# Miniprotein binders against Putative transposase y4zB, part 4

Target 1, 356 residues: Putative transposase y4zB, of Sinorhizobium fredii (p55729)
Amino acid sequence: MITTGTPTTRRSAAGTAGADLCPVERCGEPARPGGRLERQQPSPLSPGQRPLADANARRPVAVFAETFGLLAGQLDRQTRREGRAMLRLIDSTPIPLGKLCGWAKSNGRIRGMKMHVVYDPDSDCPRLLDITDANVNDAQIGRTIAIESGATYIFDKGYCHYGWWTAIAEAKAFFVTRPKSNMGLKVVRQRRIKVAEGDGFTVIDDATVRLASKGDSKLPIPLRRLTVKRADGDTITLLTNDRKRPAVAIAALYKGRWQIELLFRWIKQHLKIRSFLGNNDNAVRLQLFAAMIAYALLRIAARLNRITMPILRFTDLVIRCLFERRDIAAIERPPPVNPSHRRPRCSPHQMSFAYV

## First folded at step 2 (miniprotein)

Design AG4
Fold by ESMFold2-Fast, scan of step 2:
Structure AG4 (fold): chain B 356 residues (1-356), chain A 87 residues (1-87)
Amino acid sequence: as target 1 above (356 residues)
Amino acid sequence: SEELKSRIQDLREKFDELHKRVDQLAKEGDPEWVRILESLAKLLEKEAEKIAKELEKGSPEELKEEIKKLEEELKWVELRLKMAEEY
């Protein structure tokens, strides 16, 4: 799911106009008085200041988002797996605008954004990407993800929506998540309790459970609860609708979620050393999508061999211009400047490969 | 600080693996990326050795944070190395 770049202004509710409704206050201003969430109207910008530039900035974001979607889709189709479980890691990360857009804080308007990603660890590539305001609930975005039959969706406790979990099960797909601490679960059946050791963790409990509820089964699918003791000694609880896989395998899938966290850190490191073209959310969105396009192009180029030379060149140029390798090079000094390595400038009359 | 010494040992094992992957990349990868990643890997290993020596003399609380930062940087380097291996 990529953002369309078209914010849906909530359409006015149907019918504050009845045949018997008298004309309300309507003079001078085109907006309804008190009908908007506009308490105070600080006007740091005069009418006519940068309205067209802001509108034009939104258009490139939609193009970049669409481009990323196409590239990610092509990569996923090209790397179709043989007999493997389709894995989908889902998570979001806050974008710290205070470090990227100091002006936003000084203007008395603190803004936050979140990047939402569906990541395939086998292809090492984001499959879906969306950027929203920080106040958008993770579960709200999760519900918009198209469900693939046979896939296993791995996400944290922020993605708690019973209808969506039910839809995943009905699509013959699976999920692995963590329950919220206040979630009431009843044990239906204790599965054979055999302590099972995995790589860096131990499964200490395995049970079939159900949601405790007075109002009929709000979640009408069988659930499995695993208790996992981690290497750091902490215990976590996992919930899944997968009743066939060994408990150790399910716990390992959830442990693998660290891979999406590394992607987020990589992106944030690149953002830390880059300046934005502007101080609005569209400039931030543009830079994030540009980084993801560069990433996707690298993955595609790596898989296409000799015929990808133009793509490799373009990707290298994008990285160099927008996300300079200087964050690595700053540790070692400026990198050596090489004008060209893959297309040496040679005189056709002076090239001699042998015996000259 | 047996915990911190154990974490440093874990980092050393991961650095050993990282060096092997960089050597493999050198055979078929971009020479510029190989040079950068090799230098970064050596720098991180040297930093870990410095921290290990300081732990033997005493364990100030700030070393725990430095080890944590080094662990985070290693994860980030592993991601970039994976990307370079496919570039």
Scores: ipSAE 0.000, ipTM 0.164, lowest interface PAE 16.2, mean pLDDT 60

Design B3
Fold by ESMFold2-Fast, scan of step 2:
Structure B3 (fold): chain B 356 residues (1-356), chain A 80 residues (1-80)
Amino acid sequence: as target 1 above (356 residues)
Amino acid sequence: DSDEARHIQDLALQYIWDAFKLAEQGNTDLAIQMRDRALEIMNQAEHLAREGDPHLIQTAADLFRTAIDIVEQALSKMEE
């Protein structure tokens, strides 16, 4: 948005001229904890690069992002020791930083952010967290996820990248997804066709398929297609490279994907992100990472000590502490940690229609 | 008492987040004070927990110390 009264915005020149449209790195963007720091490519400072003040602003966010990575790694090792299945639900959700108004509608879309999550439904905890601009493609972030041998990755049709699916299969891992509507599939072999009932769904077809029109050269891995009829009568199609699990088991894994949607709804309702301005992106990132760190730490503590505690209640308290303004005198004395008498009784199924 | 230890750990976690918030706002003196209180409270929780279930709770305390150390690193960078 350029105003005619500003001398520095006199030019209407476009930004990047080529087809090289990489997402813009923002001040405060986390460095992606997990050991990529050793191989990080250094770049010399250019006239157009970020000033020193932006680098200084990134320090707190990077520290918390790194903490989350360490805690997530601990939960993963604990889950593997317990012999649980390695399940990874992948999805993203937009986080609006403001409300639409008349001027914003005429000058383009209000800037937003997008939270990318890899979630383990068995541990009820995010394993990876990344925050980007809303215009960053889901598949672009998905393909940066390190593939764990033996894991099963569950994601929607927004994560269609044939090279990444091939990499998952080559790493001796599995995926369960939905094909895009324009994806041409050709049946190679009908598998044993027996109607198989699961909890709230029925598998009505099971076939070996390949990508039509030279599909073997683009996606040279064995594919299996399942047709699943849901309780509401709607039919969905699933694609997987897992040729061993029963069809009902694979359909059940995809059905479990709704759990990541619950996390997203809870975050959006309780974090009141709409109160933050676009120049306050770092505060949003800090709040999200702090909440997830607290959640992960509580999951680890609860499992290690065989403690059952209301995790969402404590996470809510941490969020409230981060957003409440406090006087210096009050901050200097430790408050007692007591459960609230007005404990929120919010569930994803009872979400408010009033978004502030 | 594991319930008491858990309550004290929750209190320490509140202090660690307050310390971080103050450090981000540039209030270094208060941030250091809150960090120190978090450490004291966490040490009390560890001591109480060890009397009831030492092996499992020690691991949780170590993870909490790691979180506090990270806040200390952030505070140290503010001193530069």
Scores: ipSAE 0.000, ipTM 0.182, lowest interface PAE 13.4, mean pLDDT 58

Design B4
Fold by ESMFold2-Fast, scan of step 2:
Structure B4 (fold): chain B 356 residues (1-356), chain A 80 residues (1-80)
Amino acid sequence: as target 1 above (356 residues)
Amino acid sequence: SPHLIQTAADLFRTAIDIVEQAAKSGDSDEARHIQDLALQYIWDAFKLAEQGNTDLAIQMRDRALEIMNQAEHLARESDE
């Protein structure tokens, strides 16, 4: 099985097959002088022996990354046991260093970073996380993602890499994306058009396509193009290698991509309350991993305690518990009410505690 | 602070262990109560670490682990 992985000592944060390197750990590694393309050894090569003191200096980053991997693995095992579809939303978001590191702002220039995420909407948790300089192209990181057979990868037009799309198809997995505006597509076969309505959109075209200029050499896989009219009247084009699912289902998968943007908003809100700042890349990465660990832990805690309130409100309440001892299970149950401790009537986030 | 970062990482690993042990015990009211008590000590530990008291934070973490260990022993006694 692909999910069983190859016999290596290195595993991705999500424990999926394919890559010998985790994107998160790859981001943290300094470039090795001189590259080798050949691979004969069963274990990853080391840059050489390192002193224990130097290894311990990097331990905090490795510990956070490992902790995140364990949490992501637990959620992944639960999702597989439930037999849910393997959906993978891919996107990135810029992280301005001025909010995490004051030294850059004081110099009159803010150096940016970019966080790359593979997100599972069913577990509502990221499976892979990588942090790079803002100038690294999305497609460069995308192609390092280990491909899971049967999964559907959903990403925007920034992830245009024909070799990677081909690898996804060859692994018996699927992708749904938007073509770049200058991508030349030629219709091979027009599918019989029945205008199909979904929730908040309409599919108005469905065709088998290929690249207009020697497409077979650049992208040798069958492609399907969907034209989707949104509720606001705007039209978008989708591109996929999934030739079997109904057009409405594929369009709905792409529409669901907004869920990764909610994760990005939560992370940025959470980073505003972090109390430690550093003046180097490791400090920024530690803050981001800490935020993701908190997010994953809160998702697990919410599921175990069947919390029904919105995640941002639940997160706020849990953070407040750092200042007040409180039972997590009791968050949705009303606390004892007395005249001195009555909560404000107009406070909506505590409304769910009142049963009467 | 490097000490705060290391302590936070240790507390997160302990919280994961608590959640995993509770999941193995099933979704019972007793398992939830024990998990919640242990997590309360972890929350206290985070607050102490934030205030720079890492020694007391470690003590609170250890109390959380003791609660989980006692719960595991009680579960085994029930099975026997």
Scores: ipSAE 0.000, ipTM 0.157, lowest interface PAE 12.1, mean pLDDT 60

Design F4a (from F4 with V3T A25K T38V R40T A57E R79I V82T)
Fold by ESMFold2-Fast, scan of step 2:
Structure F4a (fold): chain B 356 residues (1-356), chain A 83 residues (1-83)
Amino acid sequence: as target 1 above (356 residues)
Amino acid sequence: STTKIYVIIEVDSPEEAEKLAEEIKKLAKELGLEVEVVVTVEGNRVLVWVEVEDPEEVERFIEEVKKLAEKLGAKVYVIVETE
């Protein structure tokens, strides 16, 4: 049976702490164990560290994560002082490991890594960085991100989780995303069609929609669907719970998502994972946090108009700081023991003949 | 000495995963690969793995698989094990 009357709008559970939070797979996402994830927050990860006396000891990831958190926090405060919108671009990217990493493989135990980022385009800096096993679903990580009231979360169709979208709306925050191709939408009310042009796109439709309520695919929040024609003539569909902003503004926010792809490209170009330096998870994490610290420092300095070094040179300095022991090893040159008494100067003419 | 290459592709739906898996199988046949390419579907994921003596033999195949995934906006993870 297809047709139904007015659908039930009630949420599955009521009350506090008594709600059943067993994962509901409304978007068809399997619950996969991907190994332990390491979430890096803007604030320090764990205080109460013991003093380190061994300069050659492996540096813990926590030190770099804490440094990144402090820098990200500083940029966030600057953005708030400027009265800018709280924008959060969310995406992930696979981390390529070198050809010689030599993992033991089987059909059921394939490992790789991916980096999850929450990026603030106004500060031009990642706010949250997380590294997980490659088989961890994007939507699973998204749902663990603390929702900030008033923020707008912009993400692609990989982040389809109806409970999380509902949580964003309930926190008085907004999202802008693309629906999955298998997502059933029903028009509730057609908004007045205004063909509205933005920078490199045109909004050609604007409607209030809901999910087709035929089973467990229920989303009890107001949804707005935009149809956007791109400069190349292709059409994309956007979904949002923001019913107040102009359609052009919402489309522009989603268009700006390309900025996170530029960040990913920059990171990969400057990551420099090498098999000769070890490709273990900790080494990769250290390199990623070092690159992000460099990025954050570059953004802070750019705002202060204080960095004059090229980005590549600045990145090299940060990487070299991670491997202080290599700089120390470079000073192994013995001091000159015999000052230049009887300095060798070659005779300009020597008698030499070779039978060619 | 053999090289095992695993490609994990995450798409929007199980139907897209099944269609992608068939396209990947067709691609392997069209490129005339002399080695067996294993393609498995698990929900909205496609797992491809191949074992070769010289990874250059399948380099074009892997690049074309990536292009197919990119057309769907899918995430691709390539994992290589060399012995």
Scores: ipSAE 0.000, ipTM 0.313, lowest interface PAE 13.0, mean pLDDT 63

Design F4b (from F4 with V3T Y6L I8F A25K T38R R40E L47I W49F A57E Y77L R79T V82T)
Fold by ESMFold2-Fast, scan of step 2:
Structure F4b (fold): chain B 356 residues (1-356), chain A 83 residues (1-83)
Amino acid sequence: as target 1 above (356 residues)
Amino acid sequence: STTKILVFIEVDSPEEAEKLAEEIKKLAKELGLEVEVRVEVEGNRVIVFVEVEDPEEVERFIEEVKKLAEKLGAKVLVTVETE
């Protein structure tokens, strides 16, 4: 596991953290302290490399993760100086490793990783990045995210952790999420049901709620529930601790969450991440961090050069120089001596990725 | 000549994954794709394997699977390969 960000080191010293340990490392007790993502240092090694540490393969990943954290920090400082709202979109994307069903050797199970991101839509850049095994629950990573006073955290129902939601509220920050369908909510007070139209949606209900009677001790904060009808006619329920913003503004923040899905799709297609899938775990982690460092560098370069063109277009130009040239260079190599070493496939007719 | 499609779906719980897998199996049966489609559950994930010669015959199935996952707020990754 690797975690990047601006917080201090973990409180727990159980085992080695970061690139040296596959299981997720966390800080504190879930119910008491709020979770936060932390920069994890490489494990300390003897002058001679530890026999089972595989430290040389793991060290590059830690260096890349730290570099990403430093670059993201520079963008954060610029955004703060510009006085923009502190919005934090939280989501993860599964990254399958290899093929199943006899096409490629596997352990008879899904091999995969998960990339966890805290994304600022105003800076168009991830603030925090973590890569874990695909089996790690989203809420486990969510609770490690460092809480910034005044920020608004927007995340899906996979990030349901009452202690973390309480920590967000206690830090004078806000969240907007969706309740799980089996979550028992009791209406405490009905707010005025004045229908409010937003861009591509309508807010049709607004109420102060709480968890059912026995749940009050688990989530002892005032909550607000919004019912939103989307352009496609489907209705979704939103839950937030922000009781002051207009309902349409809160719904608009949640609608904007899809931008992180667009980022995930864009990264997988344009940074050629798919071309490195199927390697060992550390090689894939290294490629993901390298891609994110390139992305952060492109955002910083665009700001420093005061580029007025859309950032996505500027990024595409640089990607063609950095990644498509590398793919072309691979074609110039002599054929591999091992026949199983496949050429990278870039045809849009052969492979596609989509997130819902 | 054959197209192989893998659909990875991540839901909130193993119980939800089992229910979704059963719905997807029913959908495959309703569309006459019982022999082309295989569905597996691993923890809170559902994996749909599809192997066909004409990808158009399963286009509607894949779209409906995505809709089922979307109703649950699930994350879906679709990988398509041709040989």
Scores: ipSAE 0.000, ipTM 0.280, lowest interface PAE 12.7, mean pLDDT 64

Design F4c (from F4 with V3T Y6W I8F A25K R45L W49T A57E Y77T R79L V82T)
Fold by ESMFold2-Fast, scan of step 2:
Structure F4c (fold): chain B 356 residues (1-356), chain A 83 residues (1-83)
Amino acid sequence: as target 1 above (356 residues)
Amino acid sequence: STTKIWVFIEVDSPEEAEKLAEEIKKLAKELGLEVEVTVRVEGNLVLVTVEVEDPEEVERFIEEVKKLAEKLGAKVTVLVETE
């Protein structure tokens, strides 16, 4: 069935460049240096005393994250070569863990993960991926996204962070978003009132605004506010720091955000990730990265048409290879603990090295 | 076979989440649902869970929950699992 997010408007296809999603958590395991040079055999905890299995253990999540980064980078280079605009759609989707009855027994704790994505609509592929606990706020992760000059970042009202919006503007990049209902805006200058028709929407207002009162010191950049009437008759408000593009173009960019919702739906339905999710955090991360790698490979194969074997066959082989690794990990995992006897687990925000 | 439906709604504040959860519970009673609906709140997140044999029995409820969330401009994710 359908994974649904906040409704967004569609936009024209346009190219995008690279972006970085920097996790708030610092991962020590893949980046831990000096193990061999600092090894101390008398200590049972030293690397020299570890079993061969531990010493040779691969870090599958890190390997899959790195593989995804490489594939996403390949698609980004193709997009840049075409000279298209650098567009970045930002959104997240929650991934619940455990059975309904087990969830109900959790003393009210919501157990799950959240997949955060920076998506390039031109390559039809995610550029950056991060996996956090479901309770991590979108704005907390959004602010860690590295800003690329000339890019346009499109995101919903959950990514409200004035310091990050200011950083986007200072980096000579743009954003298009929706204001939170409690944002006070003051009209600084009314722009030319021109009703402009787009594909499935109409722009009915365009004004230069600033945050009201003491908010002006927190967000000192000039903003542009658009009022857009959608095909269903509902009106939405957009905020952007792009004061030069036509209002219809800005509205079309935000409308195009629906494409990231299609990506989420595709991952959950076509790869059946929701049916294979277990209570093991590492297994969930492996499944999500495997799905994203498969998606990226499908997009590379489709656009390049450089596969000597049929695309469907190639995709099947990749998916099988990745899921064979997941199945082995799932078999070796401890059995699930009953939720009524499960102690609260610390769910650290894992760094997901899915960068370009 | 049974169908499990999970609706995740992310709102702007914990206060909005608690208010929305109460409105959703009231909606379930108003629609006279014969199945048990569980509504949980954690921070800004509202989780609605339903387990049914016929998903059509709760389609109107899910649609109305989405409308309530839309009025708040909230993010909604619906996941369905059939066993």
Scores: ipSAE 0.007, ipTM 0.371, lowest interface PAE 9.3, mean pLDDT 64

Design F4d (from F4 with V3T Y6V I8L A25K T38Y R40T L47I W49F A57E Y77F R79E V82T)
Fold by ESMFold2-Fast, scan of step 2:
Structure F4d (fold): chain B 356 residues (1-356), chain A 83 residues (1-83)
Amino acid sequence: as target 1 above (356 residues)
Amino acid sequence: STTKIVVLIEVDSPEEAEKLAEEIKKLAKELGLEVEVYVTVEGNRVIVFVEVEDPEEVERFIEEVKKLAEKLGAKVFVEVETE
């Protein structure tokens, strides 16, 4: 479960297609709880060879997941104490098992896992992490996220779950998303457009809406719909429960969602997970959580020592300093204090997100 | 000094997303560009990452990607960052 304070998540243990390389070909042999087991007990068998070895493997994953949650919580509390905005980008990324564990394709498909992340762009740190089978629906994971009052959750239309959107609103938090194409919305009241023009787009409509008659009882919260278009007339629809922010600001928050994809790319490139260090699903999950814990620790260390270098460079220097006894603070580069995940300074070649 | 480009395309079905992703990969290979292409689990987004030394060498690729997305009625978001 992607929730702060939940010690064990069963979703991280969700099954994968691992039957192809079963070491015991007599799988499916029933264990008879009421039967005489004294003669059938595999007493000489190593604990690692027993069925309970899988449960023992899952316990380390839960411990790592809890450790990550505690570290992410520490960074979040620092952000709250500084009075900074609480932005939460939500998305997931596939992790190919054949690439990480070296396993062959199953039924012509590369088996996979999915990493679910809640990311804070201001601190440039994942706040919540969960690892599931690739077949687990994003909306089902989203609804397990512990909602923080005052936070703004930004996610794509894959996170369509009315009960969860209602819970966000009831917790005095906000969301910005896109409705699915089959979602019927009815205008309740037309709003005034106070600030219409943004960078490469114009907000042309701002209305209080509700689900069409059949869905009205399923989503009983006030909703706001924004229609955003480019000069050529192409449009995007946004849906939010935030009734106070200017429409252009809400549209800009949704455009900023791309930042979580840069995090995913960075993680896959710079926190390499070696497939020969464990070649089963639980070992891969353990490696992913360990990598995220290392990332969170590096972000905490960088923040405490005001390190402004890119994290990979900082990691290299820290490793070197373990042998050279250098002061970590001495390797700091000039401002800014919270570096690598801030948007690069605008240049003549830089362009903002544009609707096409 | 490198230019990083992120293209996010939103479609209405997983079949459209997978098909578009494969067409984009084929296009990149034909143009000699190394790209990373992701399809979200809900199948409603295709995300393309490109990193190049000269932004002009990828301009044709981005234009062709936009054309592919237009054929599907999809929305395209492009973010370009130069170091």
Scores: ipSAE 0.000, ipTM 0.233, lowest interface PAE 12.7, mean pLDDT 61

Design F4e (from F4 with V3T A25K E36K R40I R45E E51R A57E K75E E81K V82T)
Fold by ESMFold2-Fast, scan of step 2:
Structure F4e (fold): chain B 356 residues (1-356), chain A 83 residues (1-83)
Amino acid sequence: as target 1 above (356 residues)
Amino acid sequence: STTKIYVIIEVDSPEEAEKLAEEIKKLAKELGLEVKVTVIVEGNEVLVWVRVEDPEEVERFIEEVKKLAEKLGAEVYVRVKTE
C-alpha cells in the first residue's frame, strides 16, 4: 500500500452540524481493516474488461506503482504462509528542501514537508508511504494506518496516541514504543526480578503497569513496561502490550527500529529534487513517491529473482538510471503535440478511448 | 487489477499552472474526491498533472476540470492505465 499527500476522510470531517471529537474517540477508525487506506486507492476497472495496450503503461513510474501493489500483496501472503513475524517500523523524516529555495526568498518559502513510512525490515520494503506538511503531528499517522492482526508496530514516543494504541490491541496486534516524559505510569505488578542480557543491552526491569488516573482510564489495555540499559550505560523505558514475548526479544525489536533511519539516510543521499520542480510541493511529493516505489519494487524484484549483487547497490543503479537520465515529467507526460494541432482539446471520443 | 486515471493539462506559464492546480484542488474538495495535483515544468513545457485517487464520480470531475482549463485556453489530455 502506497499513498501520498494528506488522506481525505469524509466521515471524520467536523461540519457545521458536527460534534466535538477527541483523539481517543476516533481511534477505532484506523483499526478497521480496509478503512482509510482502502478508500484512498483508485478503483479497478470493471471485472472482465480487457484494456487496450497503453503506451503509457510501459512508463516506469506507473508500471512500477501497479507492480508494487501486486508484489507487495504476494510477499504478504508468503509471509503469512511461512508463519513469519510481521514487523512494522514507523517513523518520519523531514524532506531536505533548503537547496531549492535560494531563488525565491522575496516570494516566501516552500512549506516544510515530511515523509511518513511504515517499513517491514524483513522484506526491506516500505508498506506505507505518506508525504505531509512538516507541521502534521506524527501521532496523527495512526488515524491512517490499517492495523493488521498479528503484526508488531514499533515506533518512537512521537507517536503517543492512546486511542491508536487501544485500536492496535483490539485488532490483536502489538506495539513497542517509548512513553513520553509526562506520561504517568503506575506499577500494578512486578513481572520479573532477574536481569536478562541481550546483544548490546540488558533488560533490568519488567513490570505490568497502567496509566495513573483519577477518572475513567483513557488507555484501558494491560501494559508492560521494560527498563533497558544500553551498552553505553544509558537507560531507556519501553512500553508494550505484548505480554508473551521474552523481554529481551521486545527490547531487540525496538533496538532494530534504527533500520528505518538507514533507509532515510540512503534516500536523502541519493534522492535529488531537481530545480525544474520549482517551489511546488505537489511536484516534490510526486518525485518522492516515485522514488520510494522504485526503491521498493527493485528490492522486491531482486529478492524474487535472486539477484546476486547487493540489493542497495542494485537499487541505487536502477534509481540513478530512472531519475538522472530522465525526469518524471518525461516518463508520464502526454505525447508531443504536432505544431499543426497547437491547441487540441480532449474530446468525448478521446476520453471514451482512454476509459476503454 | 489497479486503475490509474491521469488528467494532464498543458498551460503557458508556471503561474497559470499553480493557479489552475489550486482551483482543481478546491473543486476536488467540493466533490469529496481525493486527487493528486502536480505542476511540472520541463524545458518549454508547463503541465498540470492530475492523478485521480478515487475514480468514483470521475467523469463529472474531469468535465469540471475541462471548464477551468477552457478559461486559460489550455489543452487537456486524459489517460487511463490498467494492468
Scores: ipSAE 0.000, ipTM 0.090, lowest interface PAE 25.2, mean pLDDT 60

